VHH binders against F-box protein At3g56470. Designs and how they scored, part 4

Target 1, 367 residues: F-box protein At3g56470, of Arabidopsis thaliana (Mouse-ear cress) (q9lxz3)
Amino acid sequence: MVTRRRSKKKKKTKRKKQSSKEKEKYQTFINLPCDLLQLVISRLPLKDNIRASAVCKTWHEACVSLRVIHTSPWLIYFSKTDDSYELYDPSMQKNCNLHFPELSGFRVCYSKDGWLLMYNPNSYQLLFFNPFTRDCVPMPTLWMAYDQRMAFSCAPTSTSCLLFTVTSVTWNYITIKTYFANAKEWKTSVFKNRLQRNFNTFEQIVFSNGVFYCLTNTGCLALFDPSLNYWNVLPGRPPKRPGSNGCFMTEHQGEIFLIYMYRHMNPTVLKLDLTSFEWAERKTLGGLTIYASALSSESRAEQQKQSGIWNCLCLSVFHGFKRTCIYYKVDEESEVCFKWKKQNPYENIWIMPPLNLIDLPLFDHRI

## First folded at step 4 (VHH; framework vhh_7uia_1)

Design s8 (from b8 with S104M)
Fold by ESMFold2-Fast, scan of step 4:
Structure s8 (fold): chain B 367 residues (1-367), chain A 124 residues (1-124)
Amino acid sequence: as target 1 above (367 residues)
Amino acid sequence: QLQLVETGGGLVKPGGSLRLSCVVSGFTFSSYTMAWVRQAPGKELEWVSSISGSSDYIYYEDSVKGRFTISTDNAKNTLYLQMSSLKPEDTAVYYCARVDLSGMYFEAPTFDIWGQGTQVTVSS
């Protein structure tokens, strides 16, 4: 195991009611000039930024602008044995323990736009859950195989939200099931399996520009266009080196990236050419930070080149090696790990907090 | 009435053999792909093998390939799974399932009134 550098500073947070603050100090901060207000707010961690956004319209607009620039994904750890959850915020470099009884018996399937897709294998219940608001949106039941992957196109609050799953449990056929918001039932489509006979499972699914990209454990890439009800297996294979131990696929602004991890050599970073459908190796992410986990990935464009997370892979955990969250700088070929409890790769996921946060139960000032 | 009835399970020693049977009523094999799926104690469902209605296309999960053989008898409307070189890891409830050209479905313990499966126990 590898541990990150220990912090030399620590704060003890006082647990008391907000109403105990002095009124004179509060009035002074409200009337701060715009330039000084932005300077003060830019120095606040996400929790304090969210709290500041509730003060008035001017502060709200300033705080939201800074969140657009500086908000990073959060890492959620799930336990199958209880309903406890650990939430890690990289910007605050701390974790907090949460209890979501509404998720009892559920496992995580996918994360997108601040929402989790959860599945209960005993009841076949599907549930969208927002850990920031605690909103629940139940979906029609669906039986899923042991290692079947599932994804969705956008937040379930949109009428354009599409649920998607793909399986090849029988090698003769690919079975795709989709659910559009307000549909009466799941739609099932069956296609002839044109994948290699050594193909076992779909490992990664990303949604980009109206289509689902599905990657197999052998490196075959297929796409499903729900508008055309069209399934196609793409001819190219990523040029991975022998001994790969984990892969992550992510989408950023219409571009598809694939990262192969190795135990004893540097990761291979590949980008898909959407015209030729050929993979090309990249030695830089062009300022992107990719937050990768087994079930889904998030990405953001890092604003400042001097940032410690410029051109960085942030990995939650990968199977076969007892590693925890890793910061890997692609252009420097350097790695920073931090110590965390070993987790099953399918029991953690990155999630992007929403930008329109005002006050959340997670930021209770009494704790 | 659509029914799938599994039989042939039992207790067997490691290295032994068993043949599972699934009698189908309400449809014919020539129109559908059939599958065997298993669930070990405390684990999730696992696909084992599939056979097309023509019997021209047969597939196996890697861990059972070379040890298990799937077959059909269209005249008896029966699906078989011949299991050989059994290992303790093969201990599970075995279910037969149908693949529809319009979709795929499996018989789960809480779903299939008849398809509670057949228990295969390979003695440690």
Scores: ipSAE 0.000, ipTM 0.110, lowest interface PAE 24.0, mean pLDDT 69

Design s9 (from b8 with Y105W)
Fold by ESMFold2-Fast, scan of step 4:
Structure s9 (fold): chain B 367 residues (1-367), chain A 124 residues (1-124)
Amino acid sequence: as target 1 above (367 residues)
Amino acid sequence: QLQLVETGGGLVKPGGSLRLSCVVSGFTFSSYTMAWVRQAPGKELEWVSSISGSSDYIYYEDSVKGRFTISTDNAKNTLYLQMSSLKPEDTAVYYCARVDLSGSWFEAPTFDIWGQGTQVTVSS
């Protein structure tokens, strides 16, 4: 996306060695009342929050609760020349370089609840991967077309985890494949195609309130309820300006948002009315921040109205011949852009870091 | 027939200025985004600047911001690139191109019609 403004936000976080005096100060705070403890912890950078969480159970719980509020999704970039990966934290303006040889030959399909769904097109192997812990959970093989979309309902550590994919095998039929943790094999369901004739592909999939919402390139929205084995095409169509260059859909606490992207004008932000199944344009996200990439999106509620990320779209986009990460303020219709060296648009995805960061190999939790 | 013709290149000293012009025939600017793209010796193509058909949206590569200005004259169907504070690193063949915006929002824009290019050399 060619943007009207490019800004470089290069805040380098200098490593501060915690002095023995600072350690003595933190030890004194163990006995603080809860109100004062939260005030102290809320002022700590993420690294210091992680250190504080190792002090005792009370501090651990306070630190984790603040991380729930202040932790933003991280952007993961995959290298095409080796197994190197970059993990970027936009809140701290920091990155980590990691090597994941276990992902050799895999491409990323989806991200949710701190897990990546990876697919190997040569072996047909599906793999859940946690880049923070390096845990791997292999799934039954499934042949998929290169551009076929997949989604899952929640972390694979849950018994309620459901894998989902949808494709049009013929003009007349939709094929849905699901895998639930208790199944011996993939379940295949076939439904009549009741979508518009000029759709070419499914662009976005989100899971909300027990069902999968699937959006086509023509703006048709379909619903799959796995508990009922029910497929329905919803009647509403999103209003958009001509010349949209793509879209992303996200879910937050039962609400569904759709954003149409343009290379030469501001995005159109829409919210689904779950009673009428009609789309309504929005000029505010009510403090919600949406993190969008080609394959999946994350969202976070920001409670502080004056926060720099309040009511914001955070986008990983191609800007000319160079990729740019963009912060777009929905209500202000303003943007701030961050230049990035990566050129492949399909090699990045937003991921939510785990709430308990103390045991991660990426962090030094020494107090 | 669709045609783009660039003029205005030449040899200039560091710190100097040049104005590139691109005359377009076969379509009108109000319907398309136009771009300037350059290729330095031994380097890949580099996008320089784009302007929407309405002229409401103008974008620049970081290395040229504040130094280059893109503009259009719809009556003459001509695209301009005013270049100031030129540096040796700006030495390149400059192409006028029509932008294909049909691609995905997260992919680099492609160009479906190109001019022949005009050489800009910045040398002491």
Scores: ipSAE 0.014, ipTM 0.421, lowest interface PAE 7.4, mean pLDDT 74

